# Designs tried in a protein design chat: VH-VL binders against Rusticyanin (rus). Part 19

Target 1, 147 residues: Rusticyanin (rus), of Acidithiobacillus ferridurans (p0c918)
Amino acid sequence: TWKEATLPQVKAMLEKDTGKVSGDTVTYSGKTVHVVAAAVLPGFPFPSFEVHDKKNPTLEIPAGATVDVTFINTNKGFGHSFDITKKGPPYAVMPVIDPIVAGTGFSPVPKDGKFGYTDFTWHPTAGTYYYVCQIPGHAATGMFGKI
Short names: E, the ipSAE of ESMFold2; O, the ipSAE of OpenDDE; V2, 0.75 times the mean of E and O plus 0.25 times the DockQ between their complexes.

## First folded at step 12 (VH-VL; framework fv_iratumumab)

Design i75 (from i67 with heavy chain A103Y; at its last look DockQ between E and O 0.33; V2 from the best seeds 0.00; counts 0 for: pae E 4.0 > 2)
Fold by ESMFold2, look of step 12:
Structure i75 (fold): chain C 147 residues (1-147), chain A 117 residues (1-117), chain B 107 residues (1-107)
Amino acid sequence: as target 1 above (147 residues)
Amino acid sequence: QVQLQQWGAGLLKPSETLSLTCAVYGGSFSDYYWSWIRQPPGKGLEWIGDIDHSGSTNYNPSLKSRVTISVDTSKNQFSLKLNSVTAADTAVYYCTRGDYYEYMDVWGQGSLVTVSS
Amino acid sequence: DIQMTQSPTSLSASVGDRVTITCRASQRIYRWLTWYQQKPEKAPKSLIYAASSLESGVPSRFSGSGSGTDFTLTISSLQPEDFATYYCQQYWSYPYTFGQGTRLEIK
């Protein structure tokens, strides 16, 4: 279910990401990791994801880790989703992304200075995955990243 | 486009209360943070505090004991009160709109407040 | 409180020069940094938000860069109307704080 956060709470949540940045890659280690993703933080292009202040970074996560994901929609006027799939790009404007192995579904839009967020837990097996937004047109125009 | 118009008394004696009002025209009140900033003559800028649509406030700790920011959503106005003024409170006071990421994208024209004996 | 330190405090330059003004935060503020221009007896005007995003109507000769603690405002070819004082402001953590300002004088 979706919860609401104030801007100071969003900032605190962003700092909880446990990854390390190198170039456009965020690398995680250990048996439990925390990924904090946002939709369209200030100064980033529409549509995009940001993890650890990087646009659509590649996420390197240990296979079999417990991955706690927090997704925050900071994009005024739009809903977004953060969904994990094995299906790589390119994506159609009206995506049929199957299977979705973990994810959030569609967020509420920000309202009255509050931002929607939700959490989920994911246990990846070895392999390549992608995180995508399932709002029509978003993945097709680049709202996705590799795991 | 959105405009901010501010007013209030410009000349005060020590120990009086500074009171300024800012009216918002041509835009939404509810999706923004509303702030007060001050600038002593010839000096830099100081953030005083902000308020949102719901009346929730944040204040600069340096002023918190003396400052009150209020909102009247029926009039699209917000106000600043600063108690127990001294000469150190002489400044141009600005009301500002912050988007909900809180950088100040629209500014009022400023109100010079002078504190003299 | 996060201290914002601008360098230089004042600067004289000629029309056409490339001008660089820096701003350093006392702790990490990511990209939550705005640059303002203030002309004498006028309210400040926002130029750059989120460290590098140009406000609408601002000439393209202005640009911003940086993230973390070190930020730069660049004017690629200085014009006479660019005479002003420039401020950076962090809006990562309360209280929001401004740099002390950089006075840019055209000679």
Scores: ipSAE 0.332, ipTM 0.765, lowest interface PAE 4.0, mean pLDDT 87
Fold by OpenDDE, look of step 12:
Structure i75 (fold): chain C 147 residues (1-147), chain A 117 residues (1-117), chain B 107 residues (1-107)
Amino acid sequence: as target 1 above (147 residues)
Amino acid sequence: QVQLQQWGAGLLKPSETLSLTCAVYGGSFSDYYWSWIRQPPGKGLEWIGDIDHSGSTNYNPSLKSRVTISVDTSKNQFSLKLNSVTAADTAVYYCTRGDYYEYMDVWGQGSLVTVSS
Amino acid sequence: DIQMTQSPTSLSASVGDRVTITCRASQRIYRWLTWYQQKPEKAPKSLIYAASSLESGVPSRFSGSGSGTDFTLTISSLQPEDFATYYCQQYWSYPYTFGQGTRLEIK
């Protein structure tokens, strides 16, 4: 479940995000992983995720790792979600995707923008996973990435 | 619509204390950061400091020894005091509001403060 | 303190032009960057916050890009009312600091 985060917490987590960037991939290592993801709107009306200054990067996280996700919503008045699913694109404008590992389904994170955080243990099975925003139109227009 | 209205003395002599007040209308005082910015004539902007609703302050180190920012939540006001002014403190002073991101989305009308002997 | 350097200091352009202003931070500020527009004898007005988020009421011809240390304000098609001074500001760490400003003048 997503919880509200304070600005100092977000800034601290940004500094703790030790992901290594290579191309369009951010690779994490270790038993504890801190991921800071932002919902950004570089060109209205199509938002995207940003991690380590990368747009919708592939996130490589070791299996078994405890993942702490901090979410930055840069869109005032609009919500976003960060849900992990095995369902890949294309996504409908009104997606109905059950989160597998993180997220609460269709739930803006956090309300009215601001910041949030959640944690989970990453236990993927075979196949490709995605992190997606379930806000209508967002995933359909490209707000998703591989994980 | 939130508005900031500011007032205070505009003409000071060296060594006097600058005193400005900013009142918040049309919105809550809590959940925001309240800042003071100044701009010398023809020059850029300088951040002076900020305060939250609890009274927690942050000051620019360049002015810290002379600056005091306070809040009166009962009046929805916050104030700036700058001691021992010199000609270098001549500027238009702005009060501002910052949201959870702390960027300044609402500004007062500005107050020209001139320090002259 | 984090130093913010804008480029150019002044710029002359014509209506309809594409204008780009750059701001560089002396250290990483992630996306804690705001662009302000200031007209003579007026208070600054926020245009872009969080590096790329358009403030409410701001025309879509304004856009912000960048993250980390290098940021850009773009006006896709300059309008008469856009001639003003523009400032970037970091609010990543105290003390918050501004760029020196960019005067956008009519050619």
Scores: ipSAE 0.840, ipTM 0.940, lowest interface PAE 0.6, mean pLDDT 93
ESMFold2 (binder alone), look of step 12: mean pLDDT 91; pTM 0.934

## First folded at step 14 (VH-VL; framework fv_iratumumab)

Design i76 (from i74 with light chain R31S; at its last look DockQ between E and O 0.36; V2 from the best seeds 0.00; counts 0 for: pae E 3.9 > 2)
Fold by OpenDDE, look of step 14:
Formats: structure tokens, sequence, C-alpha cells
Structure i76 (fold): chain C 147 residues (1-147), chain A 117 residues (1-117), chain B 107 residues (1-107)
């Protein structure tokens, strides 16, 4: 269920994140939250996520909330995923992460100057989770964050 | 290799209309947005406006609706018109190409436009 | 409009030096920032796009970092051909705006 978006559409999507940034943490409140995550574009030493405006931030989400997640692949020529798991680091180059409790799966490679994006809904129970990219080498080099 | 070439009158009198054209060679016209930038002598850069392949335009409000950007897809060209010029419009004008990732990755050679009475 | 403020306005350095130029946005622009290099009587050249993505053909000594409001362009080891004026530009929202520029001169 991956879709294509233009830059203006991506900009609009990014602004829909309902979290509040404090340090390296994005805090969400209420029963319904909207998380917008983007893959970091090439140029960083290693691939990463950007949530709100932070690199791989910790996400504080209320237990029992309805979490609408929008994941945007902004990397030209690269695929990524945004998958949620209870398995914490470290991750292998060829990650075997089980179970994935929610997520996007692998994104197609963006083409023709457009971005790829997808949405999913998640209902977290109390506990610690991680969001990771399952592309080989990405999580192993740091493309993950804590929830 | 994609190239942008621009042309148009370089010397104008106040109240005249600036007219520049940019032609795209060696690349796709439909996958990009096309912008005009200007730079007064010895000063910084100012974004004038852009146009998408679809014909949708965006203009800098600072130009007070004096600007018109248009495309001719049959020729792979886009143009800039700036009405009622004054000395403040004296600058080197650049056409540029951008995609949704890179903003402005290809530039024309620039056109010096001097407004003098 | 979003104001882009570069620092410093001018900088003198020597070949081999590590050089850092900063750019601050008046509001959050996420990673929608480009760095340009401009030499006299030439059009600007794109160096870094999306805050940290190296443009094709640009030497690896150039790097960009930052997100939100604060951005940095770094030249790890200055080369003779790097003396020029550098500009940052946001393309988060219209109208697109540029920093005032940083003139990098030879010491």
Amino acid sequence: as target 1 above (147 residues)
Amino acid sequence: QVQLQQWGAGLLKPSETLSLTCAVYGGSFSDYYWSWIRQPPGKGLEWIGDIYHSGSTNYNPSLKSRVTISVDTSKNQFSLKLNSVTAADTAVYYCTRGDYYEAMDVWGQGSLVTVSS
Amino acid sequence: DIQMTQSPTSLSASVGDRVTITCRASQRIYSWLTWYQQKPEKAPKSLIYAASSLESGVPSRFSGSGSGTDFTLTISSLQPEDFATYYCQQYWSYPYTFGQGTRLEIK
C-alpha cells in the first residue's frame, strides 16, 4: 500500500505529527496520536529516521493510544522500512527481528523525483518498543529508535 | 548532460518589462520544477518564483505580482516576465532546475539585466 | 517569510584548514536545506541538498549536518578551489529564501 507523494505533499504530511519535541524525545499525548517518520536522505554516515525534526528520537506514546503512523521514504535510490518490535539493539547486518508487531514493510525505491509513503495504525500496550529499518545493514548501523 | 541556456534583453529603461527565456537541453522537462533566481551586483540571492510542468506557479510576494512565469512544453522552455522594472531590478537572473529532493541542482549561465534611465 | 541567517559573514582560512559555516532558520524547516558554492561571475553550484546529502560530483571533504533550525556546512580540509562564497537556502516553504552568504577567503 505504498503511495507516491510530491514535495509539497511530503511537507504537509510532516506537519501532521502531533508530538512535542524536548531534547532527543518526542512526546505524544492523548488517545489518538499521529507519528510521521521519514528516512534520512543520503549523506549522513549511516541511514537514520527523522521524526518531527529529530534523528532517531525516543518516542513517548501513551499506552492504549491509537497511533497513526505515516512513514515517508525520502531517500533517492534507497529502500527502507519502519517496523515496530520489542526486540532491542544490537541488530545484525542481516536482521532477523521477530516479532514485528506493526510496520510498513520494505518501501519501493523512489523514482521520478517523487517520494514513497505509507500509513498504518498501531495500538501499543504498556512497555518498551523499538522502530527499526529491516533493510540489511541499516539497523545494525543505527537506523532505529526507542518507543 | 542536462544544460540550461537563457536569453533575453539585458538593458531596460524604467517601467519596461523584463523578459527572459530558459531552454532545457539534454534532459526531461516533465519531472522537474523550474525556477528563476536573481542576484543584484555584489549582493545575495533572491528567489523569484517557480513553475511546475503542470503549469502551476509560485511567486515571491516581494515582487508584488509583477512576475509571470510560463512554460512552453513543446519547446522545453520556460520564461520570466517582470513588469514595471526599476533600478532595484538590476541583477543577474538565473534559471534553475529542481526536483523534489535537490531543490536547484542545475543552473543557467545567468543573464545580466540592467535597468537604467 | 523564513529568514536564513549565516555565520560568519566572512571567514579567512588556509589550505588544509577545517572550516565550518552555520545557517540558522527563523523557524523549523526540517531537512529542507541546500548549500551552494558560488565563485565570482559564475552561477551558484549545489553542494549539499536535504541538509546532508552530497551532490553528485562534490568532493567528500564537504559535508552538511543539522535539522530543524540549525545547520552546518563543513569542509574537512580546505583546498585552493574551495575559496568562494557559500549560501544556504531553505525550500521548506514559499517563498524560498537564502542566507546572506559567507565569503571564504584565503588567509
Scores: ipSAE 0.094, ipTM 0.726, lowest interface PAE 3.2, mean pLDDT 91
Fold by ESMFold2, look of step 14:
Structure i76 (fold): chain C 147 residues (1-147), chain A 117 residues (1-117), chain B 107 residues (1-107)
Amino acid sequence: as target 1 above (147 residues)
Amino acid sequence: QVQLQQWGAGLLKPSETLSLTCAVYGGSFSDYYWSWIRQPPGKGLEWIGDIYHSGSTNYNPSLKSRVTISVDTSKNQFSLKLNSVTAADTAVYYCTRGDYYEAMDVWGQGSLVTVSS
Amino acid sequence: DIQMTQSPTSLSASVGDRVTITCRASQRIYSWLTWYQQKPEKAPKSLIYAASSLESGVPSRFSGSGSGTDFTLTISSLQPEDFATYYCQQYWSYPYTFGQGTRLEIK
C-alpha cells in the first residue's frame, strides 16, 4: 500500500538507510537492516535507482537478516517499481522476472508536492538477487541492481 | 517562458510592515514552491521562506516571528509581509520559483526596500 | 543551519583561462546544491542544479561536480561575459542557505 510524503519527509527517509558505501557497493550488517531506495533522485540519470546516494549499487545483505525496505518514487512524470527477483540481466523491454520474491508493484506518480512511498519486509536466504523496475524499457536500459 | 513580476512600497520607517507582491505569468502556478530571498546592498543572499500553491509555508527561523508569506491562486500571486522592520531589513527582495529538482530557476526583477534609520 | 563556505572570495583571470570555484557545506547535503551567477544590479541566474546538471541555455563551458560536502564550479574557457559573482546554495535542509559569493573579474 502506497503512502504519501512531503519533500522534508522524503529527505528524512533517505537518511535512514543503514548501509555503508564502498565504491559501487552498499554493505549492510546486523540481523535487521534498513534499505532506502529511491527512483531518480535529483542529479541522477533516468532511469535509475539510488540507494545511499549511489546509482544502482550492489547491495550486500547478510543472509537471514530481516530487511526493511522503503521505496520512494521521486521521479516527476513517471511511475516505477522496486521488485526483487532471482532472475538476473539481461532484461527484455517487458521484463520476465517471475517469481517476484518481494517488492512494491507500480508506484503513483509524484503529485501535489507529495511523493509516493511504500515499505515491505523481506527475509533473504543466501544467494544472489536483483532489484528491478518493471516499467517497460526501464530494466532493459539499466534500471536494476544486484543484491 | 515563466516570468515573475514583483511590486510593493520601497521606502519604510522603522516598525512599519514590509509588503511585497509577486505575480506569476506564462506558466503553471501549481506544483511549485514560491520563495522570497533578500540581499542587503553589497552583501550575500538570505532565504526568507517559501509557500506551496496550497498555502503551506516554511520560514527561516531567524525571521519566523515577523514573516508571513501568502498565496492568492485566483490571481496567480504570492506575497511577503515582514513586520516591525528596522534598518537591518534594508535589502533587495526577490521572489523566485523552484521545485526540489531545480531549486530556484526563475527570479523576479528585485525590489529595493529601504528602511530609514 | 548548514553553512556554505566558498573559496576563493574573489579572483581575477584572463579570457580563455580555466576557472574553478569551490563550495563546502558544514554538513552533508548529498547533491542538493545549485550554482548561481549574478551580474551587478541584476537578479541571480541559475546555472547548475543538483550539483552537476546544467540549466537550459547555459553554455557547456560551465560544469559542476561534487557531492556530500565538497562542490566545484568550473568554467573551462573563460569568456568576457562571465564577469560576475557566483553563489552556491544548498536546498537539502531548511533554512536554505547560500555561500558568501565569489567575485570573478576578467583581466
Scores: ipSAE 0.327, ipTM 0.770, lowest interface PAE 3.9, mean pLDDT 88
ESMFold2 (binder alone), look of step 14: mean pLDDT 92; pTM 0.941

Design i77 (from i74 with light chain S52E; at its last look DockQ between E and O 0.35; V2 from the best seeds 0.00; counts 0 for: pae E 3.7 > 2)
Fold by OpenDDE, look of step 14:
Structure i77 (fold): chain C 147 residues (1-147), chain A 117 residues (1-117), chain B 107 residues (1-107)
Amino acid sequence: as target 1 above (147 residues)
Amino acid sequence: QVQLQQWGAGLLKPSETLSLTCAVYGGSFSDYYWSWIRQPPGKGLEWIGDIYHSGSTNYNPSLKSRVTISVDTSKNQFSLKLNSVTAADTAVYYCTRGDYYEAMDVWGQGSLVTVSS
Amino acid sequence: DIQMTQSPTSLSASVGDRVTITCRASQRIYRWLTWYQQKPEKAPKSLIYAAESLESGVPSRFSGSGSGTDFTLTISSLQPEDFATYYCQQYWSYPYTFGQGTRLEIK
């Protein structure tokens, strides 16, 4: 499921996000949306997701939409996941998040200067969701966002 | 430790062709893209172009008509040719290495090229 | 082409000072920005890549932040060896472009 990508490929994937940024919110419209999220690269004390150019933004997605999610791990030597749940914060260091309604699972550690990425499709019903990283400590320190 | 070593003529007359070569030591050649950057004296940096291991090139449009970057994988070398030089091409030229995460993490020592009539 | 605008053009500071340099892109470049340090008659040295990732061997007093169009390089406590010229560079799209540089000098 996980694939490798070059930087040019990553750049191309990032541009496929169909959302529009306003403040700390990315708004999606239509019956089919494409969400492209990336793990924040190391260098900050706390890992984060990034959609477009926003860290852990709130994603507004129409209920009943077909959501194609592309998650890109851009971190050297680090694993991450992009998993969707109805369970909101706070999260423990060792997260017990159940259920995961959709997600990537754990990313392998990128090697040889390549990025890791994967895709999945999600069909949200009305309500509030969260996207989280299930790597220990990541969600607990802020690697999550609201949908 | 990876190291880049540059060489080539440093003094040119207008209309001549600049030719520089960069050799890669102590590291893989195939996993990176290789760039040329120049810096006029006392000025900023300008990206000239790059080449991938496959031979695929990208050039700055401002120089595209005059620039050729080539690679010799058998020698772990890549070269820069700049035709029809003028005084505006006077600069220190650097070869650099980049991976998919970093644009330019290793640099050559630089080559001063002076164009003077 | 993507234009990179650094500010300030020059900055005077003292050892121990907190220093911040900014870089603005003319369009969104996500996190594909590198900060370089250059000392006289030397090749540039990469400090921060992907906007916020510290290059190996670079002191922790250096940090990068930002995404999209606005980026910052911060030196938390300036050391004598940090006086140099700093450049930002985008590698989001060709042609790659640099900021005009920020000269950090001793007050």
Scores: ipSAE 0.565, ipTM 0.862, lowest interface PAE 1.3, mean pLDDT 92
Fold by ESMFold2, look of step 14:
Structure i77 (fold): chain C 147 residues (1-147), chain A 117 residues (1-117), chain B 107 residues (1-107)
Amino acid sequence: as target 1 above (147 residues)
Amino acid sequence: QVQLQQWGAGLLKPSETLSLTCAVYGGSFSDYYWSWIRQPPGKGLEWIGDIYHSGSTNYNPSLKSRVTISVDTSKNQFSLKLNSVTAADTAVYYCTRGDYYEAMDVWGQGSLVTVSS
Amino acid sequence: DIQMTQSPTSLSASVGDRVTITCRASQRIYRWLTWYQQKPEKAPKSLIYAAESLESGVPSRFSGSGSGTDFTLTISSLQPEDFATYYCQQYWSYPYTFGQGTRLEIK
């Protein structure tokens, strides 16, 4: 279920991402990694995901790692989802990404200075995955990234 | 279009309490951070603190022992009190609006507060 | 506290010049930075938020760039009304802090 965070709490959560940035790639190492993803941080275009202050980055994650994901919706006026699939782009307006291997479902809209967030754990096997927003039209207009 | 109008005493003696009020016109009071900023004559800007419409406050640690920011949601107003003033508190004081995207996007007209030595 | 250091502290330029003002944070603030313009006896006016996003009604000759610790404000072709003092401000961490200011004057 969705929890609420204040802005200072959101900022603290963003700093917990364990990745290292190289170009448009965020690389993770170790047996347990923490991915912190946000929807439309200040200064980023609608619609987009941000991980480690990068727009829709490619995520490099060790196969067999335990992946703790935190997803935070910071987009005033909109809900979003963060859902992982093997189905790659391009996406239709209704993206049709079943089966969803892990994800969040649709977030609440930010309200009263609070932001919805949720966590999930994922255990990837080797391969290519994508993280996708299932709000109609968002993936079709670029709200996705590669893992 | 949102406008901020501020008022309060402009001349104080040392040890008195500075008190300013800011009224919000032409927009929502909810879902914003309401801030006080000061600027000594010819100097730079200092953030004093802010308040959310719910009453939650954040203060500059350098002033926290002397500062109180309050909100009156029924009047769409927020206020600043600064205790035990000295000549070093002489400044133009501004009230401001912001949200989590834009810091301080709307500013009041400013109030010069002079503390006599 | 996060210290914000602007460079230069003052500069003189001519109408039509391209000018660049820099701001450096003492620690990472990502893109949580606003640029303000202040004219004498007036309140500051917000120009750019989130390091790069132009405020409504601000001329497109103003632009911002940067993330992390190093930021720039650029005026691509200086106009007479652009002579003012400019401040950067971080809003990543309380207390929010401002740069010391950059005074831009007519040469």
Scores: ipSAE 0.358, ipTM 0.783, lowest interface PAE 3.7, mean pLDDT 88
ESMFold2 (binder alone), look of step 14: mean pLDDT 92; pTM 0.943

Design i78 (from i74 with heavy chain D99S, light chain E55Q; at its last look DockQ between E and O 0.35; V2 from the best seeds 0.00; counts 0 for: pae E 4.4 > 2)
Fold by ESMFold2, look of step 14:
Structure i78 (fold): chain C 147 residues (1-147), chain A 117 residues (1-117), chain B 107 residues (1-107)
Amino acid sequence: as target 1 above (147 residues)
Amino acid sequence: QVQLQQWGAGLLKPSETLSLTCAVYGGSFSDYYWSWIRQPPGKGLEWIGDIYHSGSTNYNPSLKSRVTISVDTSKNQFSLKLNSVTAADTAVYYCTRGSYYEAMDVWGQGSLVTVSS
Amino acid sequence: DIQMTQSPTSLSASVGDRVTITCRASQRIYRWLTWYQQKPEKAPKSLIYAASSLQSGVPSRFSGSGSGTDFTLTISSLQPEDFATYYCQQYWSYPYTFGQGTRLEIK
């Protein structure tokens, strides 16, 4: 289910990401990691995901970790999703990424100074995954990243 | 194109209340933060506070006890009141439009307010 | 409060010069930084928002860079109309704060 946050609350959530940046990769360590992803933060192109202030970064997560994900939609006028799949690019306008391993479904659009966010927990097995927006056209134009 | 025009009294005595109004033309009033910024003559800029169109406010803690920012959405206007002024409040006051994406992207023309006995 | 420190406070340069102005935040502000230009007796004008995004109608000789705590405004080839005072401003956390300004004068 989706919750609402003010802009100061969104900024506080962004600081909770536990990763370390190296180039366009965010690396996580430990048994429990917190990934904070946003849709189209200030200064980033539409459509994109941001994790730890990087556009569509590769996420490196330890096998067997508990992954707590927070996803925040900051993109005025648009809904987005943050859905995890083993199916890699390229993506069609209507992405075919079933089965979805974990994810959020479609967010509300921001309104009245409030931003929708949600959390989920994911227990990955070893391997390569992708995080993808299922809004038509977004993944086809680059709204995805690798895990 | 969005334009901001501001008005209010420019000469005050100590202890009076500063009152300024800013009108918004040529654009939406909703979904923006409306801010007041001041600049003492020859000095830098100080953020006073903002208001969202729904009435929610944020104030600089240094001024919070004396400041009130209000909106009138039927007139596309927002206002500043600063109580109990002193000579230290002499400045050019600007109204601004901002968003979560672009800080203060539109500015009013400025109003010089002088506090003198 | 987040302190914003600009360097240099004053700068003299000639038309055609490349000019660099820096701004440092006392804590991480990510990309939540705007650069303004202010001419005498005029309101500030937004040049760059989100550290590096060019405001509409601003000449391409202006550019911004940086993330985190260290930020730079660059003018690639100075023009006569660029002589002004420049301010950085963080909008990461309340209260929003400005740098002390950099006065750019003709040499």
Scores: ipSAE 0.264, ipTM 0.750, lowest interface PAE 4.4, mean pLDDT 88
Fold by OpenDDE, look of step 14:
Structure i78 (fold): chain C 147 residues (1-147), chain A 117 residues (1-117), chain B 107 residues (1-107)
Amino acid sequence: as target 1 above (147 residues)
Amino acid sequence: QVQLQQWGAGLLKPSETLSLTCAVYGGSFSDYYWSWIRQPPGKGLEWIGDIYHSGSTNYNPSLKSRVTISVDTSKNQFSLKLNSVTAADTAVYYCTRGSYYEAMDVWGQGSLVTVSS
Amino acid sequence: DIQMTQSPTSLSASVGDRVTITCRASQRIYRWLTWYQQKPEKAPKSLIYAASSLQSGVPSRFSGSGSGTDFTLTISSLQPEDFATYYCQQYWSYPYTFGQGTRLEIK
């Protein structure tokens, strides 16, 4: 379920990410990891995800880990989703992505002065995955990343 | 259109207490945090502290021992008190509105406070 | 406290010029940075928030970029009314802190 958060709450949530940044990659270690991803902040030319301060970074997550994902919609006036799939790019404007192995679903449009966020848990097997936004046009214009 | 109006004494002697008030017009007092910023003549900006609608405050550690920010929700006003002023406290003081997205998006007109013996 | 360092401290430019001002944070602040414009005897005016979001009513010639520790304010084509002092400010953690300012003067 989607919840509302204030700026201080968002800041606190962002700091819960357990990954380590190197270049455009965020590396996670251990049996339990916490991924905190945010939708594009207002003003970005194209929709994108942000993990830590990186745009659509590659996430390296150990296979078999328990992955707690916090997704925050910080894009004022727009909905987004954070959904995980094995289907890689390119994505159509109207994405048909099947299957989604885990994810948030569509966020409501954030209210003025508020952010939306939700959590889910994922247990990845070995392989390559992608996180994508299923809002029409978003993945097609680059709102996705590799896992 | 939201506007902030400031008032308070502009001339103080050392050891006196600075007191400024900021009133909010044409907008909601809730859902924002309200800040005080100061700027010594010819110098940069310094964040003093803020107060949320709930009354929760945050202060710059450099001023914390002397600063009190309060709110009067019934009047849509918030105030700044700075005790034991010295010449170093001479500055233009601004009240500001901060949203959860936009930081300081609305500013008062500023209040020059001069501390002189 | 997070230190904000602007570069340059001052610069001279002509109308029509492309101008770039940088701001560096002493630690990661994600995108929680605001750019302000201040003219003499006036209160600062918010230009860009969240590092790259254009404040309502601000001309599109202003843009912000960056994340983490390094940020940039760009004026694509300088106009006469743009000569002023510019400040960056982090609002990632308390106490909020400002850069020392960049004075943009007419050449």
Scores: ipSAE 0.420, ipTM 0.841, lowest interface PAE 1.9, mean pLDDT 92
ESMFold2 (binder alone), look of step 14: mean pLDDT 92; pTM 0.947

